# Designs tried in a protein design chat: miniprotein binders against q58433. Part 29

Target 1, 377 residues: q58433
Amino acid sequence: MLFMKYEGEIAIGPVHPTMLEPHRLRLFIEDEIIKEAELVIGVNYRGIELIMEGLPPEKISILSEKICGICSHIHVWCNVTVTERGCDIEVPERAEYIRAIVEELERLHSHMLLFGHAFEVLGFETMAFRAFMIREPIMQILGEITGGRAQYSCPIIGGIRPRCNIKESKIPALLERLEKFEENLKKLLERTVNDPMIMSRIKDVGVLDKKTAKKLHALGPTARGSGIHSDMRKMGQVPVYDNFEFEEIVFDDGDVFSRLAVRFYECFESVKIIRQGLKDLPNLDKRIYNPNYELKEFKPIDVYNEAQRGQVYYSYGLDENGRVRQVKIRTPTATNLACMEAILPGHHVSDAELIIASCDPCFTCTDRMIVVKENKI
Short names: E, the ipSAE of ESMFold2; O, the ipSAE of OpenDDE; V2, 0.75 times the mean of E and O plus 0.25 times the DockQ between their complexes.

## First folded at step 14 (miniprotein)

Design pe21 (at its last look DockQ between E and O 0.17; V2 from the best seeds 0.00; counts 0 for: pae E 8.3 > 1.5, placed apart)
Fold by ESMFold2, look of step 14:
Structure pe21 (fold): chain B 377 residues (1-377), chain A 93 residues (1-93)
Amino acid sequence: as target 1 above (377 residues)
Amino acid sequence: SKITIEVTIELDGRTYPFYWRVDSPELLRYFLRELLEFLKEYGVEEVEIRVTAKSPEEAKEIAEIIKRILKEAGFTDIEVRVEGDEVEVRAEK
């Protein structure tokens, strides 16, 4: 008998514009059971890093924003921080607070998008609808603060864009809208955990044990779902977060439920951070920008921050002509997909999309899952 | 097989398309109650609903349910078209 192959392609998540090369995940299936998974990494950070070499640091922000359309703010924040620390540029406290508030709003809408997608994959369309409706007010708030839903990155070297300064008169309404979001999120969580049909699909499925997560360098909620304490905001890497009371969310079971639960509870922590930040703003100095900074030569500096998908890393220096050198950028998606690659064998093919989605890969129009069907001879 | 429901709403000068796939009577009732709640909460004044049912009989039943829900939400100008297993509803306050 001949060895027969069958191949199909399934997009990973909804289609989004991106600068990055697509990831491809090939599944080799026999009797609807995954026998092997192969990750073909499409992200070419070396190419992006090369394009950035020799540019002024202000230009890097524009390129950084294009790395991920859903998480553009964190990339711009990392970039300006490299230059600010390397040049000893004072950033007003108000600007750092607003950077954090916008980032936590970005975390909220990104997590809600993932919940909606996961529910769609599972066929729970009413839950997906609720997730998307709960998400929309957060997108509206971002648009009001940043001046546009499509472009909501606010950091600039030495501060924030003037448009992003939050007026005191708007704070009471923002707090009320945040409270309503929190109420609706509580209902969504309660509905999820009390539905045995949903729970049976996500509990004890796609287990990533702690040892494997460490070995493969899982990041963000993927790591925290497997018992790993690793949140750059709690590890002193992002100093503004020292001003906020919040908890690192960690689960131990490493299943799809745990990876989603980290994100669910993390949303409540994001609400706490945003609320504290908004309440503090009226008492802060009104400066949002340091006009008096000077760029200077510096050797590469490492900057870490915590995106909704996990650790983001930026490193570069400036040469004597103020040009960016030795650029290194790392994001969590490729590493977390490698973790999913490792755990997929043995699962039914119908669980594949859910397991992959549970590490929240950057949803782009170019990411692909390729299903290869083989009959054993 | 699933009942497919597409809802198009105008809200604050923007058009929002929503898609629902429903495969049980409980989910259908849940979706329709949520739709009623949403339309009232946001003060929606124009809505278009397209349904693909499992059968022509079910399409007629769903059309009547949707008409009742829209009346409860305060819509007074409700246009219903049923063709086979497909339903199209347009409503204005």
Scores: ipSAE 0.030, ipTM 0.358, lowest interface PAE 8.3, mean pLDDT 82
Fold by OpenDDE base, look of step 14:
Structure pe21 (fold): chain B 377 residues (1-377), chain A 93 residues (1-93)
Amino acid sequence: as target 1 above (377 residues)
Amino acid sequence: SKITIEVTIELDGRTYPFYWRVDSPELLRYFLRELLEFLKEYGVEEVEIRVTAKSPEEAKEIAEIIKRILKEAGFTDIEVRVEGDEVEVRAEK
């Protein structure tokens, strides 16, 4: 019995200097079939939590922005929300709208990045190129709003930075760009679902059944691809989203196709949210920041939001000196990767990368799944 | 033995590489058709294609297919070189 051990380093996760260890995937393979999978998640949030401990809340926001290159906005947003809720700080409605708009733009570019990567993994290089080209206009919009393509620094305690204020004069051009994006996305979707070569590689592959997904606490699009409702925006955890009409996208089949499809259709919902937000902005109060707040002592509170990958959780308290205490951070990546680890057995080794990619582990920090060495044992 | 396809395009003053490995002539035809659609969609004016075939006979067949595709894409200056199992094609509009 020739057991081939494939050790692949999946460099997945935030390039934080404190996150020294990439995710490692070990596959035990017999006759090209995965028998066992061991995924070691290198994300040590404990290290970041320890660094945040005892710091002022303004400083931990800077640290949270560096946790994830793709999800920098959602981390900062969750972080400032803890202080805002704990100290009863009123955030201007316009600031919350812009936070939501930037988040949905972050969702769009992240999903497009995943689609591009999935097509690369599948060997559809021209489709990957299309996805990346469709992504660029979103990156430009983010750059125009926030002044940066990856680190937006949009949320601050009490609102948003002045540079992130969306001027009314820019709204028509933004709406036009979104319309063009939506058209291109629709074309990409149609091309994908009507291509039997693509569909044969993603349908009925990497099935995460609903029971297993629940048991392993799948989150976000990974859970929704298995027929589980899981969206903090719809669960009342992020009040600004109550102003928007959008659907939670759910598929039941639990395969790679379903996980990708959830994200594809969710992009249209993100466009709807952004469009509504932009249309409402002129009617809102012009205030984008509340300077009239005082930090006060509070016990740790739970804050949830919905990142591209699913539920993000932040919790901390402030002591009598205004220092952060008992920091807890949870991202959906660990549980979603555990789901992929659980379903890998029985699949062909050639599907492993695609199956893992389908839960959208944070790729920005890790250019290359380097399959290091086939050690023939 | 896999057929390898390397494509280099020039678009908006930038060069982009594409790479495929295919196990069958059917897959080859599929990707070549997709390439045709891609070239048309993005208005590519210069393309270089390198293919390593399984045999010299297959290389000749592939060269003819590529030539037809590029003509259909609107390329007028097409250079085709076949050496053994390798095909090199350069085309400009």
Scores: ipSAE 0.527, ipTM 0.849, lowest interface PAE 1.1, mean pLDDT 87
ESMFold2 (binder alone), look of step 14: mean pLDDT 80; pTM 0.793

Design pe22 (at its last look DockQ between E and O 0.76; V2 from the best seeds 0.00; counts 0 for: pae E 3.9 > 1.5)
Fold by ESMFold2, look of step 14:
Structure pe22 (fold): chain B 377 residues (1-377), chain A 93 residues (1-93)
Amino acid sequence: as target 1 above (377 residues)
Amino acid sequence: SKITIEVTIEIDGRTYPFRWKIDSPMLLRYYFEELVEFLKEYGVEEVEIRVTAKSPEEAKRIAEIIKRILKEAGFTDIEVRVEGDEVEVRAEK
């Protein structure tokens, strides 16, 4: 018997000026069934870590923005937090509230982008259009709050940029726009779960069971879709979130549906957080920046936060000359892709892109190539 | 072989093409009923639909299905043309 061995490749992630290689997920296919998957790790963030070495902490925020085009705010927030904690810099409460509000808006637009992309992959073009239309008002709100072209990365050491301060007169309109977003999101969810054609493509597909998810250290919604409770916002790592009532969203079945459902319901929780934050702002002190900070030497400190894809980790210290040292940056993408690598064998090739997409491996501004090679054995 | 459906609509002065490829005519009602819900949601009053069927007989059946669904959705000016395997529909409210 002669079998033809097939190889498919999916290039994942944008090529940044400081990165040498993107991640690659190689598929070996026979009779339209995936027989083997192999994750080839690219140069993660070591190039950026090396560039950051020896720079003043005020300058590394621009570099942290470039790690992910969708989630630049969370990276800037983690970065300033390392210096703030290491130097014992007091951050005004209002600034921390606005940092959280912007992060939750980022979570909303990022989840909506993933829903639109997932629907596109499945060929449900009208559903994708709905998702993108629901997303657009959130992008507008972010632009209004952050003050310009792509400036929703608002944290600076000791506070936020002055133009990111949310005017109290704007709050009623923001709350109304959030209510409309919530209504439209509910309709999108109902259309999805009540549509047998959509459900047949996402339910019981790409199952990552709890044991495998734990063994491979799944993070974020990928882990929470497989029954693993994890959320840095609920684990005391991001203190400002203690001021908001919200729930950690967990589903048990580990399928594509579950990973998407976690994200759907997280959007509702993000709306709750933003609403509470906006309603509290008028009662907070008006200061948004601490001008009275002094940098000091400190040994590396670990900072964790929860991006829309999961845990983000930053660590560095500051030397005697005020220069950043021993930089370490970790994101959930490589670990979550390893989970997808583990579960892909046995699936029909037509499900591959959806299964991979369900861990949200950074799609915006990404040139993706799928290479399928035929080789006679 | 697949049935190809192309829909052209206008929303807020912008033209949007949507395309589906369907393995079975049994799924036609699903796709067109979902389309009708979409048209209602976005206030679309004019639609152009092109279908490439697998046979002339299938094209005629598809044309009748589309006509009924659009009529039920409140479109009153429905023009249908069937030529061989091709169906062209233009509809206005």
Scores: ipSAE 0.289, ipTM 0.731, lowest interface PAE 3.9, mean pLDDT 82
Fold by OpenDDE base, look of step 14:
Structure pe22 (fold): chain B 377 residues (1-377), chain A 93 residues (1-93)
Amino acid sequence: as target 1 above (377 residues)
Amino acid sequence: SKITIEVTIEIDGRTYPFRWKIDSPMLLRYYFEELVEFLKEYGVEEVEIRVTAKSPEEAKRIAEIIKRILKEAGFTDIEVRVEGDEVEVRAEK
């Protein structure tokens, strides 16, 4: 029995200087079929939590922004929300709207990046290019709003930075760009679903059944692709989203197609949210920051939000000196990757990268899955 | 043995490489049809295609297919070079 051990380093996760170890995938393969999969997640959130311990809450926001290159906004947003809730700090409605708009733009560009990567993995290079080209306008919008393409630094305790204020005069142009994005996304979707070559590679592949997804605590689009309702925006955890009409996208089949489809269709919902937000902005109070707050001692509180990959969790308290204590951070990546690890056995080795990619591990920090060594044992 | 296809295009003064590894002639046709649509969509005026085939005979067949497809895409100046199992095509509108 020729066991081929494939050791692939999947550099998945935030390039934080403290994150020394990339995710490693070890596959035990017999006759090109995966028999066992071991996914070692190199994300040491504990290290980041320890660095945050004893710091002022303003400084932890800077650290949280560096946790993930793709999800920088959601981390900062969750982080400031803990202090805001713990200290009963009123956040202006306009600031919360802009935080939501930036988050949905972050969701859009992240999903487009995933689609591009999935097409590359599948060998559809022209489709990958289309996805990346469709992504660029979103990156430009983010740059225009926040002053940065990856690190937005939009949320601060009590609101948003002045540079992130969306001027009313820019709204028509932003709406036009969103419309064009939506049209291009529809075309990409149509091309994908009508291509039997693409569909044959993603349908009925990498099935995560609902029972297994529940057992392993799948989150976000990974859970929703297996028929599980999982969206903190719909669960009342992020109050600003109550102002918007949008649907939670759920598919039942649990395959690679379903996980991709959830993200495709929720892009349209993100566009709806942004469009509503932009339309409402002129009618809101112009205040974007509350400077009239005092930090006070509070016990650790739970804050949830919905990143592009699923539920993000932040918790900490403030001591009598205004220092952060008992920091806990959870991202959906670990549980979603564990789901992919569980379903890899029985699949052809050539599907492994696609199956893993379908849960959207953080790619911005990932050099390509380098299959380092085929050791013929 | 896989057929390797490398396509280089220029869009807005930037060069983009595309690479495919295919195991069947059927896939070759599929990717070339998609390539033609792509070239039309982005208004590409210059394209370079390099193919490593499985045999010299296959290389000749591939060269003919590429030439036909590029003509259908509206390219008028098409240079085709076949050396052994390698095909090099340059085309301009």
Scores: ipSAE 0.382, ipTM 0.779, lowest interface PAE 1.3, mean pLDDT 86
ESMFold2 (binder alone), look of step 14: mean pLDDT 78; pTM 0.766

## First folded at step 15 (miniprotein)

Design pe23 (at its last look DockQ between E and O 0.87; V2 from the best seeds 0.00; counts 0 for: pae E 3.9 > 1.5)
Fold by ESMFold2, look of step 15:
Structure pe23 (fold): chain B 377 residues (1-377), chain A 93 residues (1-93)
Amino acid sequence: as target 1 above (377 residues)
Amino acid sequence: SEITIEVTIEIDGTTYPFRWEVDSPELLRYFLEELLEFLKEYGVEEVEIRVTAKSPEEAKRIAEIIKRILKEAGFTDIEVRVEGDEVEVRAEK
């Protein structure tokens, strides 16, 4: 049997410009069934790491903000944390609370965007609209706190920007808006799980079994949808989260439904975290930054945090001249794409976009899924 | 052939388009029922619906169904135009 490459490109998820090279996921199909999936990794963290080498740490924040258009806050937070820990810089508790609140708001809007996109892929446009409408108030809250809806720039070395401070007078309105979001999220979840037309497309589809997830080092909701406990917030890596009561969400079946359900229930946990944080703020010291720090030389420090897609890792040191050295950055994108490579064979090509969306890889305006038909000659 | 349904609604001064392509009576019923629920839930005050049906007979049937749905959603100013396979409905509360 001979093969002829047939190429078509499909945009993968929401697209934001980045400095990263695009990923290509090649699908080899026969009679609309995926026979083989091949990942060509386009993300070159080595290039970004080289650009960051030798810069002052403040400039690393600017570059890290642009790595991911929908998760910029976590990247800036990881970056400032490397310097803070390496230089033993005290960060006010209020600043850490607000960093977490902003991250959980980012998790909410990112998960809602994913739900909307998944519904669009399935052709349920009014459900997608519902998801986007539920998301919009979260974007408005983020804009009010940070000045930006997609790139937040909230953390700075030693604290947060003064604009990002949450005034006590604003808290009652924020809590009310959060409660309304929670009510609408409950309705969306109920509509989804009680709709046989939707459930038939997501249940028992795109199964990533636990053994494969472990071997490929799955991260985030991809891992937690396959029964793997993996949340950096519960593993002691992000100390501010010790102040909040919340649960790690894990499902066992590894299907598209499970990965979406993890995200649905994580939204409820994010609401719990934000509510607790907002209620605690009036009782915290009012400092939001530490202006009296000095940068010093330090050997590379490892920092982990939990983005909506999973673990984010930053590492670097600072030399005698205050310049960043030995930069290493890792996101869950490569492992999530490898998981999709393992899942896709055997599925109908029409399920490909849904399976990819359910793993939530980082996308750029140039990322492509290349559909290749196999033809006999 | 498929039935194409295009819907344009306005919420808070912003217009939102939706498009469905359906190839079965079950999917047609599903999306029309969803549209009714959606219009009621969001208090939509102005809507335009364009349908390309499989035949003139089907266009007439769909036009009547859409008119019934819009009345049930509370629209009172409903204008319906059927021409061949094509249906155009404009409605406001």
Scores: ipSAE 0.314, ipTM 0.755, lowest interface PAE 3.9, mean pLDDT 83
Fold by OpenDDE base, look of step 15:
Structure pe23 (fold): chain B 377 residues (1-377), chain A 93 residues (1-93)
Amino acid sequence: as target 1 above (377 residues)
Amino acid sequence: SEITIEVTIEIDGTTYPFRWEVDSPELLRYFLEELLEFLKEYGVEEVEIRVTAKSPEEAKRIAEIIKRILKEAGFTDIEVRVEGDEVEVRAEK
């Protein structure tokens, strides 16, 4: 039996140089069927954790923002939340609202990026183009609010940066853009679900059953695509979300379609959250920053939030000198990739990239899967 | 033998290339229909299409289909060239 070993390097990595180990996927293929998959996950947060050790919390925020180019906001938000909780720092309600709005915008653009990529993998380049074009208005909104398209730097300890304050006069224009986005997203969804060629490639493919998902501790949309409730926003971990009406999107089938569908429908929920947030903003206190806080010593505190990919975790303490100690950072990528690794066997090699993409690994460093055909041993 | 379709469009001064490889007439039809909808949706004013067919006869057939599609998309100036298995189409509104 001639085992063809395909080694594909999936350069999936965080943007930060200390985390630059590319993910490597090795597929053992027989007659175009994957027999074994080995995914080496190069995400080593230990390097950045060590760099953060002994730094003041303000400097850690800068480092956290550089961990991921697609989800920079959620990292900064989780980071500052540790200090805020540990030091009993009151954050103005307006600042928390804006943090949530920016997060849901980050979720939107990230999901649209995934849809674009998924369509590229499927060979539907015009559909990919549509997804990327729909994404662009969200990037523009983020740019207008935060002053940056990638590094928003919105959260700071005690609130948000002044530049990130959403002016009331801008709200109508933002709402109009969101409406247009939602209309375009609906059209994209309708086009996708009514296309039997697209649907045949994503339904019943890459099935992660609920039992396996639980066993491997799937997170976020990967878990939700397998019928598992997993959303830190709904679990009381992020209190600001208690002000908003939205649904946790869950599908039961565990296939590529389900994982994509969770994200598609979640986009509409994100739009709902943003609309509610923008509607309430004029009625909130105008403070966006608490200048009257003191850093104090505290033992490591666990902070959770829900990134576009799932649960993010930050933990650290402050010593008597206001220096961060015992930093721990976890992202859902490694766990969700392990789920995809587990389900790859038995699938056709042509579905491998799609299956992996369906868990939304961080593509900021994804050079294209180079399938290195190793010669016949 | 695969049919290769290469499409180049300009939107707002930016050139976008698209490429499809299709192994069946059904897939070819599918992508051509999608292209039509796409061209209409984005109001494309200029398009270049290159197709490598499986035979000269197929190339001629594809050329006629493309010409029809571009007319339906509102293009008025359509240049079609068929050389062997290759189709080149340039169209402007």
Scores: ipSAE 0.530, ipTM 0.844, lowest interface PAE 1.1, mean pLDDT 88
ESMFold2 (binder alone), look of step 15: mean pLDDT 81; pTM 0.798

Design pe24 (at its last look DockQ between E and O 0.90; V2 from the best seeds 0.00; counts 0 for: pae E 3.2 > 1.5)
Fold by OpenDDE base, look of step 15:
Structure pe24 (fold): chain B 377 residues (1-377), chain A 93 residues (1-93)
Amino acid sequence: as target 1 above (377 residues)
Amino acid sequence: SEITIEVTIEINGETYPFRWTVDSPELLRYFLEELLEFLKEYGVEEVEIRVTAKSPEEAKRIAEIIKRILKEAGFTDIEVRVEGDEVEVRAEK
């Protein structure tokens, strides 16, 4: 039996140069069927953690923002939250609201990016274009709020940057843009679910059953696509979300469709959160930053939040000199990719890229899967 | 044998290339119908389409389909060239 070894390098990596090793996927294929998959996850946060060690907390915020180009906000937010909790720093309610609004905007643009990519992988380039065009207004809103399209730098210890304060006069225009976004998203969803050619490629493909998902500790939309409740926003880990009415989107089938559907419907929930946040903002205290805090020594504290890909984790302490110690950072990517690795065997090689994409690995560093056909041994 | 469809459109002053490779007449029809919807949706004023067909006869058939689609999309100036297995179409509104 001639095993054709296809080595595909999926360069899935974080943007930061210290995370040097791209993810590598090796597929062992026989008669176009994947027999074995080997995923080498190059995400070594250890390098960043070591760089952060002994730095002031203000400096590690800058480093955290550079970890991921797509989810920079959530990293900064988790980072500052550790210091805020450890030092008992009161954050103004308005600042927490804006942090949440920016996070849900980050979730929206990230999900739209994934949809675009998924359609590209499927060969539906016009659908991909639609997704990217729908994404652009969200990027514009983020740019208007934060002054940046990639590095928002919104959270700081004790609140948010002054430039990130949403002016009351801008709220009507933001709401109008969100309404248009939601309408376009609904049209995209309707087009997708009513297209039997698209649906045939994503239904019953790449099934991660609930038992396997639990065993491998799937997170975020990957877990939720397999019928597992997994949302730090609903688990009381991020208190500001208690002010908002929204649903945790869960599907049971565990296929590519389910993982995409979770994200599609979650976009509507994100829009709901943003609308509620914007509606409440005029009634909140105008303070956006607490200047009256002192850094104090504390032992490492665990902080969780829900990124677009799932649970993010930050932990560190401060020593007597106000220096960060024992930094730990975890993202859901490695765990979710391991789930995809586990389910790849038995699938046609043409579905491999889609299955991997369905867990939303960080594409900012994904060079296209180069399937290296190794010659017949 | 695969059919390759290359589409170039201009939207808001930017040029966007699209490329499909299809192995069946059904997929070809599907993508052409989707292209029609797309062109209408985005109000495209200029389009270039290049198709590599499986045969000269198929190329002629595809050219006629494309011409019909572009007319339905509101294009008035349609240039169609068929050379062997290749179809080149340029259209403006």
Scores: ipSAE 0.445, ipTM 0.804, lowest interface PAE 1.3, mean pLDDT 87
Fold by ESMFold2, look of step 15:
Structure pe24 (fold): chain B 377 residues (1-377), chain A 93 residues (1-93)
Amino acid sequence: as target 1 above (377 residues)
Amino acid sequence: SEITIEVTIEINGETYPFRWTVDSPELLRYFLEELLEFLKEYGVEEVEIRVTAKSPEEAKRIAEIIKRILKEAGFTDIEVRVEGDEVEVRAEK
């Protein structure tokens, strides 16, 4: 019996143990073939939702940032957007552009991190090194813009933090660094797809067919690798993205290759979005914050956005005293792990880590993935 | 029966370890050729390679391959030691 463990942790005051419990896929193995898999849900958003109840919306951003260490920006962005829409708060266009630019930078570094770990799982350590080296400049850019490499507290209700404003004088250098990233990304993609040793490990492995993906409600690149259009940025849910020309990336075969290929090509689309955003910034009004907003009571508002792993959903209302009520938070990780659970039976145990990793379950949030094998008597 | 290859490289003053375990001549060739391409592509200043081969004859053969790869990658100060099944190579540009 093999136990796969993925761990995510939210660091807030006294933390309820079930919120710290990682997701686990329990594997039942016979003759090195997986016979069945069982998903044990670890992260329980009900606990974090309960903690958020009754708090001012500004304090919700701190909690939402802690949900995911590598995708904290999207959570903060979703949170401030609920309050902004519910209270009819006008957000400067420049702030919305910078929110999108930061999110696309986060998508770049997160996809590169997944590529590096996928290569590590496969034993292609020099390819993993290449991925991590290509990623590092993006982390540096994020640190320069937001002041933090791991947590990117850029959005605030009504705008962005002043530190996160991108000065016009810095744009040419950012564009040059982005061009270099794109060149190196092209090389990495070409090395991957032209290498029979790599391709033999990822092509036709871990197939999630379209019908099963729809039935189990796959999200993000997991869904788009199986032929399902699912990108919230193209579905009218995130208005700032209407200003950018980019394409939703969809592959049909549903294998590990397809899920990775979606992410590879999404990186090129993110580069296009960031480039367009940076070039447009000088033409926008210079305000980055609305200082004159007022909080008011509102009934729950649904907000959707597209994180690197797929759809993120936030909903809450504000009572007459300005306190958050009826909090709901949904992320794609548990749903996408359920898809991997469904397809694991029949595979050799040696493919399990790769298949699980291919839905990007944020296993790097725990600093490691632990595989526990149990000897049978 | 497996061959263990440990590689330590230096890039811009930083040290990076790699480890491979291979059980076929084709996989060994793949990783050594990937290493060659990697060394040529990056500014590698120092490389240390340790191999545990399957036999003394194989260790000698692998040592010659590694020496050739390092010369092709531009290393000039190459020290090779072969003892039984063990190979240790150190190289600096």
Scores: ipSAE 0.373, ipTM 0.788, lowest interface PAE 3.2, mean pLDDT 83
ESMFold2 (binder alone), look of step 15: mean pLDDT 80; pTM 0.787

